VH-VL binders against Uncharacterized protein C11C11.01. Designs and how they scored, part 3

Target 1, 160 residues: Uncharacterized protein C11C11.01, of Schizosaccharomyces pombe (q10200r209to368)
Amino acid sequence: LTKLDRAKLEWLIQGLNCEKGSIGNLLCFAVEHVNNHVEITDAFLKEFFNDQPTDDTKVYDDDYINERGEKKLSLIYLMNDILFNGISGTSLVWRYRFSFEPHVERLLDDLYLFSKRLGGRIKEDIFCKKVVKVIEVWKTWIAFQEETLERAWRNFSGNT

## First folded at step 15 (VH-VL; from k1 with heavy chain Y104A)

Design p1
Fold by ESMFold2, look of step 15:
Structure p1 (fold): chain C 160 residues (1-160), chain A 119 residues (1-119), chain B 112 residues (1-112)
Amino acid sequence: as target 1 above (160 residues)
Amino acid sequence: EVQLQESGPGLVKPSETLSLTCTVSGGSISKYYIAWIRQPPGKGLEWMGTIYDSGETNYNTAVQSRVTISVDTSKNQFSLKLSSVTAADTAVYYCAKGGYEPDAYMDVWGQGTMVTVSS
Amino acid sequence: DIVMTQTPLSLSVTPGQPASISCRSSQSLLHSDGKTYLEWYLQKPGQSPQLLIYEVSNRFSGVPDRFSGSGSGTDFTLKISRVEAEDVGVYYCMQDTQYPYTFGQGTKLEIK
């Protein structure tokens, strides 16, 4: 990526939320720069795992945990749109699938552990239901390692 | 002060669809859920399902194949649809509002609306 | 499903006397977040249910201090230290620890 493109990518990631327009802007960037899918995936992962450090006795600020939850969801929605939206061609989809696939289990495990830290049964249920919708898309299209998707689906849906 | 009011037809024929509306008034609040609870005449309370203001739902397994709960946030209205009704669905139907953490309890109930399923 | 069993199913109490209602769940109501989601409701004659107690022992706003809740795990109790005429109605316990949310069968409180 050029210096300007990298700055635009960081700006888009920093401003990303769950609104369609925000996700759409970064989706367009990802499609425009598909040849840089590895660098874009790395930037995605950097933001996804950019959580405030904590120990097991620390309680997150409610505003912080809510904002991190929305960011993680927006990143997963973006990933889903890149991979399964009709905007990208088949060869473009395989490039992003290739760069994301090694990380899917880690992403899902992080989302599950994060869901337990939201500080309430209602917040947890809402978060998990939103993630389940994405997992069901991935299962339907047989997108990633089936064992990983099935385990995540059972965890997030509570169907064990 | 938030208030809830259920509305809908008092009589529904067997095999048809029961349709109710819960209207929220007395100001707008964010981050809440609506539960639907019913009570057959002279009987106890049965939770039917919950919808979050973001649209996600949970349904009682006993009715999940027949129930749909939805929200129209622009109208501050929630709806309950129960398909293929029988006499066993005759009840007073309540909507109730709960908050999100730390106030996750049902603190406001509507007055209820009686629905009779009969030929 | 978690079954909620109330005892007794009916009570007749002289005004000014205490009353106690038990609620037992078929499974622990302790949620993984460390809280126990057990509520008590009163349905007065001709009215909709009203919240009395949430999370086992917290009185809802405006509920008289003669109402108290206690318990843990699977065994819970609602106590009224001095029953008044306005307390007549049906008392329900409810769990909202896990789906589906379930109510006890109700305890009817009457004045002798």
Scores: ipSAE 0.484, ipTM 0.794, lowest interface PAE 2.4, mean pLDDT 87
Fold by OpenDDE, look of step 15:
Structure p1 (fold): chain C 160 residues (1-160), chain A 119 residues (1-119), chain B 112 residues (1-112)
Amino acid sequence: as target 1 above (160 residues)
Amino acid sequence: EVQLQESGPGLVKPSETLSLTCTVSGGSISKYYIAWIRQPPGKGLEWMGTIYDSGETNYNTAVQSRVTISVDTSKNQFSLKLSSVTAADTAVYYCAKGGYEPDAYMDVWGQGTMVTVSS
Amino acid sequence: DIVMTQTPLSLSVTPGQPASISCRSSQSLLHSDGKTYLEWYLQKPGQSPQLLIYEVSNRFSGVPDRFSGSGSGTDFTLKISRVEAEDVGVYYCMQDTQYPYTFGQGTKLEIK
């Protein structure tokens, strides 16, 4: 990616939320720059696992946790949308499948652990249900190798 | 103050679908869940299912195959549908509001609506 | 499903005297989040259920201090220190630690 493209990517990721518009914008960027799918995936992962707040006092802040949860979900939704486009045979977007696949287990493991940080059974349940819905879609569409998704699912579901 | 009111037909024929509506007034449905609870005459309470404001649902396994809970945000209404009803489904049906943690309890209940299943 | 068992199913109490209702769950109600989600509801005659206690021992807003909840794991108790006429009704324990939510059979409290 060019410097400008990287900056744009960072901006899009920073502003990413569960709103359709924000996800759509980043989706468009990902599709447009499919040849840089590895770099984009890396940026995705970097943000996904960046759970440390700038202010240490906010580590256990409910608002922070909730916001972080929304960020993680929005990223997973984005991932889903990217994969959907790939599965549909749209251009070379299928390349993202290979970029994401090695990280699927880690992503789901993180989501599971994160769900426990939400501090309540209802919040946890809702969060997990949202994740499960995405996983079910991946299963239905065969978004990843069966064995990979099975392992990831087993780890997630076995703990839920 | 949030108030709930159940509405629907008081009489349903066997094998038909029971449809009830829970209307929320006095506040937004945001950040709450709605549960449906029923009580057969002279019997105890049975939780039927819950719908979160996000749209996710949980159902009692006893009625899962027949129950559907939904939300109409534009009308601030929640719906309960119970298919293939029998006499065993005769009950007072309540909707109740719950919150997220730490207020994860059903603090507001509707008045309930009696539904009789009879031919 | 978690089975909730209340005892007694009915009790008659003289006004001013204490009352105690037991609720047992078939499995621990301790959630992984560290909380125990056990609630007590009162259904007065001709009325809808109303929340009395949540998370074992927390009185809901407006609930008189004569009501108290206690317990842990699988054994829970609702106590009324001094029963009043307005306390007449059916008391239900409910677990919402896991789905499906389940109620006890109910305990009918009457005044002698």
Scores: ipSAE 0.829, ipTM 0.932, lowest interface PAE 0.6, mean pLDDT 93
Fold by ESMFold2, fold request of step 18:
Structure p1 (fold): chain C 160 residues (1-160), chain A 119 residues (1-119), chain B 112 residues (1-112)
Amino acid sequence: as target 1 above (160 residues)
Amino acid sequence: EVQLQESGPGLVKPSETLSLTCTVSGGSISKYYIAWIRQPPGKGLEWMGTIYDSGETNYNTAVQSRVTISVDTSKNQFSLKLSSVTAADTAVYYCAKGGYEPDAYMDVWGQGTMVTVSS
Amino acid sequence: DIVMTQTPLSLSVTPGQPASISCRSSQSLLHSDGKTYLEWYLQKPGQSPQLLIYEVSNRFSGVPDRFSGSGSGTDFTLKISRVEAEDVGVYYCMQDTQYPYTFGQGTKLEIK
């Protein structure tokens, strides 16, 4: 990626939220720069795991945790759109699947652990249900390791 | 001040689908859920399901195969559909509102609407 | 499903005397967030239920301080220090710690 492209990528990632327009802008960037899928995926992962620690014994409702939750969801929605929206070409999908697939288990495990930090049963349930919807799309398309998806589905659904 | 009002037909034939609407009015409200609770005549309360204002649902396992709860946010309306009804579904049906943390409890209830399942 | 068991099922009280209602759950109501989600409701004759107590012991706005809740784990109690005529109705405990939400069978309070 050029210096300008990296700056645009970082700007889009920092502004990413769950609104369709925000996701659409970064989706367009990902399509336009598919040859740089590894660098784009690395930037995605950097933001996804950019959490600061909380106190071990306390969970608080605060703006930071809620904002991190929305960011994590927006990133997963973006990933889902890149891979499964039906507009992406076969070569584009294969390239992004290649770069994302090694990280899927870690992403799902982090989402589950994060759900426990939201500081309330209602907030946790909503978050988990939104993640389950994405996992069900991935299971339907037989994406990624089936055992990883099934375990995550059971965890987020409460079906052990 | 938030108010809830249930509406729908008072009589439904067996095997048909009952359909109820809960209309939310009064206040400015966000980050809440609507629960549907029913009470057969002379009996206790049974939670049927919840829907969050964002559309996600939970259903009671006892009715989950027959129940659908949905929202029309443009009209501040929530609906309950219960298919394949029998006389056992005769009840007063309530909608109730709860908040998100720290107000995660059902603090506002509608007046209830009686639904009789009979030929 | 969490079964909620209330005792007694019926209670007849002289005005001014105390009343106590027990609610027992089939499993702990402690949620992983550290809170216990147990509520008490009163349904007066011909009315919809109204919230009295949330999260075990917090009185809802406008509820008189003669109502109090206590308990932990699986055992919970609603107390009315001095029963008044307007307290007549059916009292329900409810858990919303986990789905499905479940109610006790109700305790009918009557005035002698």
Scores: ipSAE 0.501, ipTM 0.797, lowest interface PAE 2.3, mean pLDDT 87
Fold by OpenDDE, fold request of step 18:
Structure p1 (fold): chain C 160 residues (1-160), chain A 119 residues (1-119), chain B 112 residues (1-112)
Amino acid sequence: as target 1 above (160 residues)
Amino acid sequence: EVQLQESGPGLVKPSETLSLTCTVSGGSISKYYIAWIRQPPGKGLEWMGTIYDSGETNYNTAVQSRVTISVDTSKNQFSLKLSSVTAADTAVYYCAKGGYEPDAYMDVWGQGTMVTVSS
Amino acid sequence: DIVMTQTPLSLSVTPGQPASISCRSSQSLLHSDGKTYLEWYLQKPGQSPQLLIYEVSNRFSGVPDRFSGSGSGTDFTLKISRVEAEDVGVYYCMQDTQYPYTFGQGTKLEIK
C-alpha cells in the first residue's frame, strides 16, 4: 500500500464499529486493494489483538471492555463480509480467504476468552451468540477448510 | 414505570399454534430482555424462553422444538408462538422483563393471561 | 438442566414467628463471572410472581427487611424474621446462572 492508502486504512480501522456504514467503508477499501490483502489482513489482526488500553487505569473499565467488544465484533463482521464477497466470486477477493484462514482458530479462541471479560452472564451470552452466528455462516459458505473450521468450532462451542 | 401486558386468545384447539403478545408500556424495550414463563393451573412456574433486545433467544429444551419468541421493536411488543399444543399446554402465561448487568434480574411481570387448550 | 429442590413444600406459620425455606440446586450456581444467580419470588394469591431476592442475598427495591436470603454453591435459604399476613403465598427459588432457567417446586406459606 502507498503511504496515503495505509493512513486511510488505519483511519478506517480506528473508526470501525458495528454500524453498517463503517464496516462498508472498510469493506470497499479491502476490495479495492485486494492485491494488498496480506497487508490489510495484518492491519486487521493488529487491531483485533490490540486489547491494551493507552491508559492503564482503564484496563478494567467497563466502558473500555464494551468498546473493545464492539471493535472485535465489528472486525469479525467485516471479515465475514470480505469472505462473502470472495465466495461470491468478486474479482480476486477470494484471496482474503487464504490470508485469514491461518488465524481463524486464534481469532475464535481470543473471542471466547474475551467474552469472559464482559463481566456478566447475559452480556457474555449475547456476545457469544453473535460470534456463533458468524461461524455458522462460515460453515454454510465453506469459507475455510473444513478441518480448520471444525477445530475452531469445536474449541469455541466446547467452551460455550 | 414499565408495565407488561399479555394478550391473546384464551382458547386454542389441540394441534394448533398458541400465539401471545406481550406489550411493553412506560419504557423502551431495547433496555431489557423479555422472558416467557407459564404456570399450569395449581402447579409451579416454568421458564419457556428469553429474547434479548438484540434478537437472540434462549429456549427451554422441553419446548424448544415448538416455541418461537420474537420482538417487534416498532410496536414495543414481544411474541410467543407455541405450535402443536396439547392439553398439557393449558396454563397462565406470563411475560417478564429483565435487566442487563449489573441489574441482571427479572423485576417486572405481566398480569398473565390464561390459555386453555380444548377442542 | 439444573434441578431446584425446595423444602418444605408447605409451611404454616403463626403471625410474628419466623419462617425458613430451603432451596437446593443439583449443581453449583456460581457463574464464571463470580456471581451466583439465585432469585426468590413470591406469588401472592391471585397475583403474578414478584421478585424478593436476587443474587442470593440482595433484597429487591421495596422488599421489607424481614426478608433475607443466604447461601452459596448449591444450598440456599430464604428467611422471614417475622411473618405477616401479607406474606401469604407461594415462594419460588429460581436459578438463572445457566439456561434453561429453572424454578423450585414452590413453597406455600399459610398463616395459622
Scores: ipSAE 0.840, ipTM 0.940, lowest interface PAE 0.6, mean pLDDT 94

Design p1
Fold by ESMFold2, fold request of step 18:
Structure p1 (fold): chain C 160 residues (1-160), chain A 119 residues (1-119), chain B 112 residues (1-112)
Amino acid sequence: as target 1 above (160 residues)
Amino acid sequence: EVQLQESGPGLVKPSETLSLTCTVSGGSISKYYIAWIRQPPGKGLEWMGTIYDSGETNYNTAVQSRVTISVDTSKNQFSLKLSSVTAADTAVYYCAKGGYEPDAYMDVWGQGTMVTVSS
Amino acid sequence: DIVMTQTPLSLSVTPGQPASISCRSSQSLLHSDGKTYLEWYLQKPGQSPQLLIYEVSNRFSGVPDRFSGSGSGTDFTLKISRVEAEDVGVYYCMQDTQYPYTFGQGTKLEIK
């Protein structure tokens, strides 16, 4: 990517939320720059895992948890749109699948651990249900390792 | 003060769909859920399902194949639909409201509405 | 599903005397967030249920202090230190730790 393109990517990722316009803008960028799918995927992962350090028993501050939860969901929604929205070409899907597939289990495991630190059964249930919707799309398309998706589905569905 | 009122037909024929509305009044609230609970005559309470203000639902396994709970945020109304009813679905139907943490308990209940399933 | 079992199913109490209702769950009600989601409700004759106790032991606003809740794990108790005529009705315990939410079968309290 050019220096200008990298700046645009970072700006889009930093501003990403679950609104359709925000996701759509970054989706367009990903389509336009498919030859740089590895760098775009790396930027995705950097933001996804950019959490404050904590142990597995701590409850995050409410304002922080809301922001990180929305960011993680928005990134997963973006990934889902890149791979499965039906508008993307097969060549684009293959390239992004190559970049994302090694990380799917790690992404799902992180989402599950994050959900356990929300500090309330209702907050956790809502988050898990939103993730389940995405997993069900991935299962419908028979994407990624079936064992990984089935395990994640059981984990997230147990709190619904 | 927040109040809940159930409404809908009191008589439903077997095999048809029971349809009820829970109207929330006394101001709009955020970060809450609505639960539907029923009580057959002379019997105890049965939770049927819950809907969050964001629209996600949970259903009792016993009725999951027949129940749909939904929200119309523009009207501040929640709906319960139960398909393929039988006499066993005759009950008083309540809606109840709970909050999110730290107020995650059902503190407001509607008056209830009796629904009889009979031909 | 978590089965909630109340004992006794009915209770006749002389006014001014204490009453105790037991609620046992088929599995622990401790949630992974460290809280136990066990509630007590009273349904007075001809009325909707009303919340008495939430999270095992917290009295809801406006509930007289003669009502108290206790317990942990699978064993819970509602106590009324001095029964009054207005306390008649059916008492239900309920868990909302995990779906499906389940109620006990109820304990009818009567004045004798």
Scores: ipSAE 0.451, ipTM 0.760, lowest interface PAE 2.6, mean pLDDT 87
Fold by OpenDDE, fold request of step 18:
Structure p1 (fold): chain C 160 residues (1-160), chain A 119 residues (1-119), chain B 112 residues (1-112)
Amino acid sequence: as target 1 above (160 residues)
Amino acid sequence: EVQLQESGPGLVKPSETLSLTCTVSGGSISKYYIAWIRQPPGKGLEWMGTIYDSGETNYNTAVQSRVTISVDTSKNQFSLKLSSVTAADTAVYYCAKGGYEPDAYMDVWGQGTMVTVSS
Amino acid sequence: DIVMTQTPLSLSVTPGQPASISCRSSQSLLHSDGKTYLEWYLQKPGQSPQLLIYEVSNRFSGVPDRFSGSGSGTDFTLKISRVEAEDVGVYYCMQDTQYPYTFGQGTKLEIK
């Protein structure tokens, strides 16, 4: 990516939330710059894992946790939309499957651990159910290798 | 304050689908989840399921295969559908609202509506 | 499913005397979030259930201080220090630590 494109990507990621328009803008960027899918995926991952260290003895700010929850969900929704676009649309967008696939298990593991940080059984349940819905879509679309997705699913669902 | 009111047919024939509506007034449904609880005559309480404002649901395994809970945000209403009813489904049906943490309990209940399954 | 067992199933109490109801769960109600989700409800005759206690020992708003909840793990108790006529009804414990939520059988409290 050019410096300008990278700046735009960072701006889009920073402003990403669960609103459809927010996700749509970044989706468009991802599709337009599909040749840079690896770099875009790296930026995705960098933001996704940009959390304070998990510490069971530490009390986290509820607002911070909620904000990070929304960020993680929005990223997962974006990922889902990218993959959908790749499956149903342009073959080049399918390249994102290969850039995301090695990280699917790690992403879901993080989401599981993060769900435990929400500090409430209902909030946790809602969060997990939202993630599960996305996973189910991935299963339906065969978005990833069957074995990879099965492992990721078992790890996440078995812990929920 | 928030009030709940159950409504629907008081009589349902065996094998048919029981349909109830829970109407929420005095507040936004987006702040709460709704649970359905039933009570057969002279018996105890049974939790049937819960729906969050986000639309996600949890069901009692005992009725999971027959129960569907949904929300209509435009009408501020929740619905319970129970298919293939039998006499065992005769009960007073309650909807209850619950909050999210830290107020994660069911604090407001409807008055309940009696549903009799009979031919 | 978690089985909730109440004892006794019925009791008659003289006004002004104390009452105690036990609720036992088939497994620990301690959730991973560190809270124990055990609630007590009262269903007065001809009325809907009403919340008395949540998270084992917290009185819901408007609940008289003569009601108290205690316990941990699998053993819980609801106590009424001085029973009044208005306390007549069926008491239910309920766990909502995990799905499905489950109720005890109910304890019918009557006045002598």
Scores: ipSAE 0.833, ipTM 0.939, lowest interface PAE 0.6, mean pLDDT 93

